# Designs tried in a protein design chat: VHH binders against TATA-binding protein-associated factor 172 (BTAF1). Part 13

Target 1, 176 residues: TATA-binding protein-associated factor 172 (BTAF1), of Homo sapiens (Human) (o14981r1278to1453)
Amino acid sequence: AFLNKYKLHGILCDDMGLGKTLQSICILAGDHCHRAQEYARSKLAECMPLPSLVVCPPTLTGHWVDEVGKFCSREYLNPLHYTGPPTERIRLQHQVKRHNLIVASYDVVRNDIDFFRNIKFNYCILDEGHVIKNGKTKLSKAVKQLTANYRIILSGTPIQNNVLELWSLFDFLMPG

## First folded at step 4 (VHH)

Design k18 (framework vhh_gefurulimab)
Fold by ESMFold2-Fast, scan of step 4:
Structure k18 (fold): chain B 176 residues (1-176), chain A 126 residues (1-126)
Amino acid sequence: as target 1 above (176 residues)
Amino acid sequence: EVQLVESGGGLVKPGGSLRLSCAASGFTFSSYAAAWFRQAPGKEREFVSAIYSGGSTTYADSVKGRFTISRDNAKNSLYLQMNSLRAEDTAVYYCATGSITFPYDERGVEWAEDYWGQGTLVTVSS
């Protein structure tokens, strides 16, 4: 099966941005479907469907929502475009349970981290993950508070051969 | 202020074992990832193993199954247990850590600081 062939827990580096985004969408859709089927069969709490989160630069949030719509039916992935001023974001917080994918910018996740850290995600994907190379920033500290079964960092270019940056990325991928 | 001091290197026969230690000072060791690197004569420095603040570990393919990295946060120490040593493992071994930082925040770019020890020589020879 699709899930048996691919393992996306880690760092994805792709010269073509479309490639890594499509790979991520395929895994999200397939895994959400598989998890839902397992829960229907077993009724085990550990198999209960969980939402996923995509964190990306603000200019890319619309791109992610659009790409999901192009390559995936709403029946498999129903993205919530978590954006806007604080008042609108509070309204969107009440809609989160109706969606299985949340797309938000780094600054919005940082600002609303008290909301996001209370959600158990299946996947947490950081697009353009170089933005969290500074572990002392409010941004890096915020995204490391997120809880997910799988963590993925997407990079459009090869990650710099910089040991501390690699360790920070791995600290995000392997929290604890 | 940040200081890393490696010890435990020496001459060992092929198939033997050796344990390296790294003593950290001048920072909150438990909050940072730490790693071992090595540099063989005439070669570039290469990654050996890392252990993250949460305890997760990563190994280079050349040492998987033979080396074990560990840390003791109460003693501010990093260790590398080396088993089944080969001539190819001959190198100066370096302990490394730093402020785990990425080059971005709301005000702009901040850069990671690299901290390295002086190294300890491991020679595997009959």
Scores: ipSAE 0.000, ipTM 0.114, lowest interface PAE 16.9, mean pLDDT 71

Design m01 (framework vhh_gefurulimab)
Fold by ESMFold2-Fast, scan of step 4:
Structure m01 (fold): chain B 176 residues (1-176), chain A 127 residues (1-127)
Amino acid sequence: as target 1 above (176 residues)
Amino acid sequence: EVQLVESGGGLVKPGGSLRLSCAASGFTFSSYAAAWFRQAPGKEREFVSAIYSGGSTTYADSVKGRFTISRDNAKNSLYLQMNSLRAEDTAVYYCAASEPIWAELEPFQTEGGYDYWGQGTLVTVSS
């Protein structure tokens, strides 16, 4: 694979046939660890750690949180399961600063986009990212409002040849 | 460690059917895009069919309507049901699996998009 070598509790992510979720966890943990160490050494605001965001189908949010817990100590990645009814999600917004990873469903991110658009992320990962193929949907428009240093799409669904769908994906990956 | 092992190949008459199987170790097909490719004597390897983590499928024009790709997550196996076989389908068939795409579109049917390959199983359609 085109991956840097990372260790997560002794797991080496370089060329080991890991699934999408686990490869993403390896990258997130490695980068967050590096930024944290750089900040601890330098104390410079420009090196301050940033949270990351994983957006996935609602049935997969618990899976992401569980996998992170299995393969990373809280010292590397401390996930917030951003879920529940509106009242609970408002409460969770006050916890965001204590976490370096937020896991949320597409619908929840869309509904709470006014909250999420105000956060600068290090990584923004779209699991099953084909959901933003149609650039005219409310979901696609909401997701494109997110700001991140790195944008990653994980998708097992083939992209049929359609210029508008390809432009929607490229616009997310390479905002102009 | 990722390993793919194909089976089910053999000699079949034109118009006949075969089902190929691919058993996976070191990963689950439900988490990966997987595909079948084939290589006829003296030709380059060509795409046959793919199934993606979300369940979508694609087929090469030459096999569309005759072949069906599927997977069984409980058995961690990938299948290719081949119907109405022709002499032109004679080839070594390979099972392949892909890793996630980073900041790029997913490859849909390119050989270079797949990281793991089986050894192949021979299918001969004899008239």
Scores: ipSAE 0.000, ipTM 0.116, lowest interface PAE 12.0, mean pLDDT 73

Design m02 (framework vhh_gefurulimab)
Fold by ESMFold2-Fast, scan of step 4:
Structure m02 (fold): chain B 176 residues (1-176), chain A 127 residues (1-127)
Amino acid sequence: as target 1 above (176 residues)
Amino acid sequence: EVQLVESGGGLVKPGGSLRLSCAASGFTFSSYAAAWFRQAPGKEREFVSAIYSGGSTTYADSVKGRFTISRDNAKNSLYLQMNSLRAEDTAVYYCAASEPIYAELEPFQTYGGYDYWGQGTLVTVSS
C-alpha cells in the first residue's frame, strides 16, 4: 500500500530517500525469509541462507541500522553495524556469521575489501546519497570485487532499468 | 566497441566562448553518467563537470557559473558550454562515462572511477 503509491522514476523517487530505504528493507526481509524457508524444506546447498550487505555514506550507517530495527523484527533481519576503528572492526568480523545483514560505509568496505570479497552475499545494496559525489577512485573498483546474487543501487537520479527492476522485485515480494 | 569522441576544441581569446561535444557509441548512453575532465601541461587530470543519467549536474568550483554541462540522449551526445573563458582554462578536455551499475555510486569528481574515456580535445585560451 505504502510503496504502491511511489513511482520508482522521476523526481519523486529521488526525493524519497526514506521510501528507498523502506523498499530495500522489504526486499531484504522478504527474500531472506523465502530463502530460509526453501533451505529448511530442501536442505540444498544452493538454497543455503546468505547475508546481505548495505553500503552507504558513513553518516547514514546508523540510520540504516535504526530503520531496520524500527520496521523489521530481528527474526527477519538482524543488522550488524560494521563500524569503528580497525581493532573493533576485526572483532566485528568474527560476529558476521551471527547476522544476516551487514551495514557498512563505503570507506570501511574499501579498506576491508579483503574481508568482504570472501563473502557471498544475497543482496548488495549501494546507497550513494549526495555525499559520495566527491568520492574516491578506489570505491568503484572495491565494489566490483563484491560477490552478490543481486545488486541494488539507490541513486539520487534513478536509471530506468535499475528502477524498474527494483519496482518489479518489490511487487513480487510484497504483492497487493 | 565502446567509444567516446570529443570535438569542438580550438583557440579562443579570454572572455570568449566555446562548445565541446562528445559522441558516444557502442553502449546505451542514456543510462550512463557522464563527465568532463581536463588536464593542463604538467598538471594532474582534474574534474570539470558531471551529469547524472537523470540530468542532475555537478561542477568544480573553478567553473561554476561559467560552464554548463548538458546531454542529448537521442543523439548519444554530451556537451560542455564554456563561457567567460580564462587563460587557466587552457587544457586537454576529456569526456568520460560510468557503466550503468556504477553510475549512481561512481565518484564523479575523480578520474580513476570512470571506465570509458575519450582521446581528448585541446582548448587553448590565449590573448
Scores: ipSAE 0.005, ipTM 0.136, lowest interface PAE 12.6, mean pLDDT 72

Design m03 (framework vhh_gefurulimab)
Fold by ESMFold2-Fast, scan of step 4:
Structure m03 (fold): chain B 176 residues (1-176), chain A 127 residues (1-127)
Amino acid sequence: as target 1 above (176 residues)
Amino acid sequence: EVQLVESGGGLVKPGGSLRLSCAASGFTFSSYAAAWFRQAPGKEREFVSAIYSGGSTTYADSVKGRFTISRDNAKNSLYLQMNSLRAEDTAVYYCAASEPWQAELSPFQTEGGYDYWGQGTLVTVSS
């Protein structure tokens, strides 16, 4: 299946001519809808709706929020633009439970990692995820603390066959 | 010793093109984010364009569609292709580099986000 193919790959490329952001939105909307239907049917805790997280460069956070609004109704994906100075972000933390998608920059997630690491996400998507290729950086250590059912790294460039870079990426994609 | 050395500056007529180069040495350039800044006489230094280690780019609104930033990691080099140049583009252009994690943690379009800087190369757009 389309969704199963992207989940299995773990790295979402520009496949079938669709932009990576649009492909990710389709995956998120479809899977959140399916999960909600299964929970309504079963009432099982394992099917309970969970938020998803998109982590991207600061210049792209607004783009993600805008694209979600353009291609998806708030009934399916209700994005929270998690941004601003510390006082504003504390205010936004109280709103997280009212949203099923959180969009934040890498630096904000790192600074607020104590908040984010306590949330179970459905999807965690790293846009421009080459930033975590070096597994020893403070940024890569922070994002690896995130807990999610599914992890996706979006790559704008070919991933090199560098063993250390691949181990860092696999550590994020397959935590254990 | 870490060094960034700009070249390619010069006098060019309005509507013309110019390519700037920046040669990096003393560090693993391929893992760093890199950027171009400029400073016109009597003005503050301003952001022009940046490129992440993975190749993603960002541009100031004033140069978007006219300038193209690129890198060649095999040559440890950063480039800025400037097209449709205007008198307002006259400035000293600076090359800057930062650790990828620092580029993500610091404001990407501000001077404070960069660890290493070149000495600058002068671009004059005049008839």
Scores: ipSAE 0.000, ipTM 0.113, lowest interface PAE 17.3, mean pLDDT 74

Design m04 (framework vhh_gefurulimab)
Fold by ESMFold2-Fast, scan of step 4:
Structure m04 (fold): chain B 176 residues (1-176), chain A 127 residues (1-127)
Amino acid sequence: as target 1 above (176 residues)
Amino acid sequence: EVQLVESGGGLVKPGGSLRLSCAASGFTFSSYAAAWFRQAPGKEREFVSAIYSGGSTTYADSVKGRFTISRDNAKNSLYLQMNSLRAEDTAVYYCAASEPIQAELSPWQTEGGYDYWGQGTLVTVSS
């Protein structure tokens, strides 16, 4: 039989040899489970289940959805691949409440920012987040409008020591 | 209107292979989640495999490593490649589709998660 050693269904995540994407999935799955359990115990509004958002380059949206499906059961993370033409995205907006993870490209989030900024997320993850290091772009301004309990920036390239670029990244991580 | 039509069922010997197809029409298939369920004589309908619009897949433990689900959005088609078939795989196989499944702790492999169903195709595995 095939033994799936990477199935995420426990509270402990093994990060040995795992890439940033898989480590992020482990964090999301664990925190979703923990938050749901705390809400069941406390009934506090602050513990109410919240969706998370992954914003990534268009070429990576399918990859994120596929990785979630490979390593995490739907009981923990049920991803919505928020993609397609405007008519289909309007349809997908009505389904957001039925998912606990939304995966979308930077351009799609920017175009639909009036929708996304009205949602409180648990996690907001920016994959290849160096794309917002220029704080004056329309993209940087759009993603900074997002509301989340936790914000994570993943970057595959070293960030050069540039004060303006660092301030743009910090503005996303610590808005207000 | 929305329709799903299965094909590819038949008689196959144990250890053999078979490929099922499901043709979708009347909706934008590429944005839907799709799944295969099966029902053996006298048994409840059970989950086999599912694939989301983005391509992520899941499988019932009984078929992991033997079956592969795939889709071709350009052809509005869903497939199930079945290898190393066993007598226990004998069943009517159903294609199902839905808008992305409901979140929370609801099982994704639940029949109630799917809005549209095909009529089924019979697969018989016997020597």
Scores: ipSAE 0.000, ipTM 0.101, lowest interface PAE 18.7, mean pLDDT 73

Design m05 (framework vhh_gefurulimab)
Fold by ESMFold2-Fast, scan of step 4:
Structure m05 (fold): chain B 176 residues (1-176), chain A 127 residues (1-127)
Amino acid sequence: as target 1 above (176 residues)
Amino acid sequence: EVQLVESGGGLVKPGGSLRLSCAASGFTFSSYAAAWFRQAPGKEREFVSAIYSGGSTTYADSVKGRFTISRDNAKNSLYLQMNSLRAEDTAVYYCAASEPIQVELEPFQYEGGYDYWGQGTLVTVSS
């Protein structure tokens, strides 16, 4: 089955020592496929396909899009590179519905938060999520407004035992 | 050739009822989410109601309890039953459809969420 193939592929990702980006792509593609199959079977509104969001440093947005295109067919993950000046981003907002994955930088999500908070995501992945550990920043406040079924923080840096930093990350992971 | 064609608009008195229809062609309508939007002269286009392919519905607060959205997938048609019409309901009403893969679970209430749009049908509520 496609799910069995994807599950095996995920094991290979771990075995090969593949980075967090590729492991995340395996999870997203598998879950999006599963959700689409469940909706086709049940027709229940709560099973309807949902897009996912990857928020990362601006230098990494192209890397995420390239990795998705390199390792995944568009029938499983169709990434939108949400970038550029304000006029271009307004144009891209009209294309969001044609994609099941949106890749955007932290600054762009913050600036366009009024748009992003209106979308229910399946996954919301924060790459290099240590950037939001200060709960008082405009950036931390913006990403907490995002709605998603699953929230993932990917970080290569240690999270210090700072109460405000831990509280900010906790609020993102468990909104309420 | 993808098309959405609205019909059923017209002049109606306050307190009256009207049913709008939207005929879809050129795509598999049954798998799409569909919605009604409206635009009054000089105002932005606003959300009215949406229906998901599975039948779940959502409504703008201004029309909740008065309007009912429905679909007939066998006829590739979308409907809006409008009851207890008020002068402020006067607008051009637009039918819209969205690809299933991108449908949100939360209210699907923004224009940018829809792929295809009809030309609109005018509804005038006036004595």
Scores: ipSAE 0.000, ipTM 0.121, lowest interface PAE 16.3, mean pLDDT 73

Design m06 (framework vhh_gefurulimab)
Fold by ESMFold2-Fast, scan of step 4:
Structure m06 (fold): chain B 176 residues (1-176), chain A 127 residues (1-127)
Amino acid sequence: as target 1 above (176 residues)
Amino acid sequence: EVQLVESGGGLVKPGGSLRLSCAASGFTFSSYAAAWFRQAPGKEREFVSAIYSGGSTTYADSVKGRFTISRDNAKNSLYLQMNSLRAEDTAVYYCAADEPIQAEFEPFRTWGGYDYWGQGTLVTVSS
């Protein structure tokens, strides 16, 4: 079996053989497992297990959690559905360290950016990531504050070859 | 009000066996993730074994095949059966467990991050 792992720091689009969500789950599960094994072997700080983050439209957060549960054992990916009103999200913040995957909507990440920007992620995945192609929006500015080893944008729409749009996406993928 | 109390530690000769116990109050082990960690003199605390809410278990490579983690629901206790003990197993052993509200998601945590810890029990493997 051959799975698509070549799109680290990249954009995944609909014309691939596997669905984008399933491809992402395979990448996350495999790399989290590999990272845990490397840390057990080396004990190096740079190999320390890190959580990953999926940012998606609010209607898709439950779908991501369900797909992870359907295709992956909780021993490998343990998703936290980071959702609800502010009081409930504060409670969920105390649980974040017990999970290796956090699934949240764009608006929730923006509202709680002071919390999220203090976490180093392994992967940061933006589902329907064309929403950040306009680098001037508050949303684009918020998600660019996130720190991750690898960044992936999943897009259901063609991204036009426009210099401002490409620079906004590239700025997220190649943090400085 | 969750409390964990370890017992069963002691002096044992190389090749011997010990069973560590961890008694819980304020929750039940059958419903929550629980783990054993150890700390040898002058070293960092290291992961030994974990049992997750669904009953699946995991072990550090250094103890796999020699140690077995288990629960006894009737006694509300967590156990670590240690066989073929080596001088390198000498350490203070700690029981760790999660807060009940977190049980809906099985944690993947060998690095720590548990809410509740016992005070530890000393295991010395020496001639």
Scores: ipSAE 0.000, ipTM 0.148, lowest interface PAE 14.7, mean pLDDT 74

Design m07 (framework vhh_gefurulimab)
Fold by ESMFold2-Fast, scan of step 4:
Structure m07 (fold): chain B 176 residues (1-176), chain A 127 residues (1-127)
Amino acid sequence: as target 1 above (176 residues)
Amino acid sequence: EVQLVESGGGLVKPGGSLRLSCAASGFTFSSYAAAWFRQAPGKEREFVSAIYSGGSTTYADSVKGRFTISRDNAKNSLYLQMNSLRAEDTAVYYCAASEPIQAEYKPFQTEGGYDYWGQGTLVTVSS
């Protein structure tokens, strides 16, 4: 049911030879900027900025945070590394309002699903999404409770790419 | 002027059914999350059920499988279908609405997550 609700907004970067992580960062940065510009012009509630969520294996959460910081100014994407023991995660919940991207592992999202299901996300990205292939698992049931405008399921390993190609994509996604 | 008006409350026997309605006016209801809360005599107000603008729903454990929340954005209305009613369901039921999320945590299972409230409608389950 989550896999059957797969939806991607707009621009795909596949033909540019970028890795999945970098392609996702380009989509997030571009769409968040576009949404912010639309809200500034229209003042409509439907255009209000919304955070996005990346759910990935625990070994990849730091990688996502680092890649975002490397390729995007915090003015466009400000990631929160949602990790640590329960007491630390409760502390991090109070900081969510200062960030427009949350990066968390599958286990952490499942354990804190009561927190995550109360947030309307713009994008929900599942890295290594095969982990929810069985729809009857507790993990699959938890991620299906997430609410987002767009959902992306990734597979495979990230491919390295250079900053100049990212700037070209950023210019395309955020026309001046 | 923002207004939420509940209706449909009344006296019903244990095991019976009742449908509550909430009419919203003065704002664009379709972009808001909405919820039902209840307050039994001498108790604090408690969460019953919530529905996001996109249609996703959540329920308190005490009502799961018995109550169904729904919305009709064309009519600016929120509904609560209550089945298999118990004496413990006796309470004043309140309709609540929350402004769209602005990159901030909104605890939709707590009173603090809601900006607008109705006046309430009494539901009495008694034989």
Scores: ipSAE 0.000, ipTM 0.117, lowest interface PAE 16.6, mean pLDDT 73

Design m09 (framework vhh_7z1x_3)
Fold by ESMFold2-Fast, scan of step 4:
Structure m09 (fold): chain B 176 residues (1-176), chain A 128 residues (1-128)
Amino acid sequence: as target 1 above (176 residues)
Amino acid sequence: QVQLVETGGGLVQPGGSLRLSCTASGFTFSSYAMNWVRQAPGKGLEWLSGISGSGGSTSYADSVKGRFTISRDNAKNTLYLQMNSLQPDDTAVYFCARSEPIQAELEPFQTEGGFDYWGQGTQVTVSS
């Protein structure tokens, strides 16, 4: 049994009646701010700012970028909409260092996995994570190559059998 | 020592109602999301409903949405499932399950989660 000491923090987000996307944005903004402050004070390599990644269905990538813009100043979260044909995505790869949040679709992350697996993320959020419920698919194998300090799965469609994707770390970890 | 104990199962006629309870002990109940899962004869496990630690967020499988209601009483360490408009296809063993937390790792991302503790199950039979 794994006990996560941050579980209590998630109760506040849940009680506020916030949607899962907004709760995730609050966690990202708070933790990025906290991490940046810790690095400014300590100068420790382990505290260096890291980007976060949101992986979602292609129809939802614009929604995530728009929601971040509505609820968070670019000084705190500066999202990169990682989308478009392969030639455009190669151009966007050169801009990743200027952003602290990358929003991309599942298929784009799978196709560009050689790029994404070389980045250490702070948070990796899988929106509508039921699309990777089968661990033997090429998509599931690709996303399992991602490296992150914290991993969150958001899902509106439950995985049947022995797996549930309706809970996430943000229910248990709120910057407070 | 984590323990989950389900009660409230039984025989009910089609169209009837039952309320299942799950009493938890050995952990801080309000810190964990809780779930109801069932297994019909000859079938695999089917997730039915989940509820966050505080009870502020709930979710349901399409097969039970509008008929079943999940709730919890953190002061009593108890999880509930109110089942209405029961159908013969609802016949199954019903399990209370605690959500497994997603672990932070530096290795390849693990996207699959599950349940780390289960009750013994309670039988629900819908038959005339």
Scores: ipSAE 0.000, ipTM 0.129, lowest interface PAE 14.7, mean pLDDT 70

Design m10 (framework vhh_7yz9_2)
Fold by ESMFold2-Fast, scan of step 4:
Structure m10 (fold): chain B 176 residues (1-176), chain A 127 residues (1-127)
Amino acid sequence: as target 1 above (176 residues)
Amino acid sequence: QWQLVESGGGLVQAGGSLRLSCTASGFTFSSYAMGWYRQTAGNEREWVAFIYSGGSTTYADSVKGRFTISRDNAKNTVYLQMNSLKPEDTAVYYCAASEPIQAELEPFQTEGGYDYWGQGTPVTVSS
């Protein structure tokens, strides 16, 4: 994908009809492999492998896990389906270090933000990113606390011409 | 595969009452905030009422005191009880579902802020 080749932050829309989920999986797999190879060669801490995070609506978390499993070997992307009641999610927190991709819903990331904000991610992908276009919500504030080398917003709907909504999206993509 | 199915619309005389229902499937209803919108011919959709996952409610000024939104999580259903109906309430009524956290601080009143939409149910109020 264009963003994979140039490692650019951005809003990824389905301009080609290929599917944003598949394009995102290709970006994740490619960059995780490249970063792992650089670390194996250099041994530098700055090249150390980092996990990636996909944040999506709760109905789509299983879809992301299934698509990763279908299109990508576990050797390249090993997804953790971070879901369930609070007691189960605490158990899953102990497994996060064994996975290089974490898939979670918006509500779960917000509820567990004190856990997620302490992790440095390689990629942070927001699926159906229109949910954060209102920058005043607790959800928008929570996801902006996430730390990642690259940030991508996937949108299934056209972003409306509203200055405040666009600024909320830009604030996530270019924090500071 | 998600679905929102509205029912309860129809014809009613001014001053009368109607109860609209919206039954959800294909997503975890209890975690979602639910809203009602309405649209008259030639106009854009207008927000009517909103209920958070926790049960807190908010209403448009045009319906405040006359309409009541409620939910039954055991039945995956949201309701709109419409009392003291006026001819101006004539519209197609739509049910919509939104991530509860997205509307936690304030109601999400735009079409683009909702994850799922129903097909709509017509309500006609005769004078």
Scores: ipSAE 0.000, ipTM 0.096, lowest interface PAE 14.7, mean pLDDT 73

Design m11 (framework vhh_gefurulimab)
Fold by ESMFold2-Fast, scan of step 4:
Structure m11 (fold): chain B 176 residues (1-176), chain A 127 residues (1-127)
Amino acid sequence: as target 1 above (176 residues)
Amino acid sequence: EVQLVESGGGLVKPGGSLRLSCAASGFTFSSYAAAWFRQAPGKEREFVSAIYSGGSTTYADSVKGRFTISRDNAKNSLYLQMNSLRAEDTAVYYCAADEPLYAEIEPFSLDSGYDYWGQGTLVTVSS
């Protein structure tokens, strides 16, 4: 609750000595809680609760779900582990509206981009987001189709001063 | 400018072997994931096998244990060694390449995931 929700869209890099994953969870929980309270008071459409999306390497999807469950009550963040074969993912699509956080791998978001592009997210977080620094990749093109109020890139890898790579990252953060 | 050119297709008897090649040009092949897809007459295009830039491989269940995908980055080439061929392997085989994938990202098994495609090479398995 101590973070200004209008100023948080960008690149998070292990600030304050806390892990970037934990910092992201705190931001999501706080902002979702605040947004829900504002909607309860105002009933304004622009304050309606929106889900958030975490896109990460496939090996990290379970880690994100576990960390959310470990540090946050389902009352504040209720994660959906969006994974599995196509038949299971179709089943999970029907559950998306019952969750306020969706955790999915890059490959799964790319494959199901027609589904994901139709959802307005509050936050879209790209873990290991340096994977989209090449703006010509199909992966980069797919994730740029996502609509969110706030976009965050988490990167543990140094980002080179390459104009095209930085442009791809900024195009995701500020798509228009 | 960017091209993928398949070769090695032909007629082979059931139980036989065939090796397909794909020559890449106009891009840095070594940085790309590459894959083989096939399309039999009257059917949808089907994933066969993929190989990451780092050499890790994945196979469709229908070909696992019979087909081997490999690459030679020095020659900008992709290969598919097909053993124990069956009549149902009859198809036009396509080489595909995806723009650079990082080690943490699994290969895309859907054809819509690939940016560059060859024209295809016909493989016919019949007596």
Scores: ipSAE 0.000, ipTM 0.141, lowest interface PAE 14.6, mean pLDDT 74

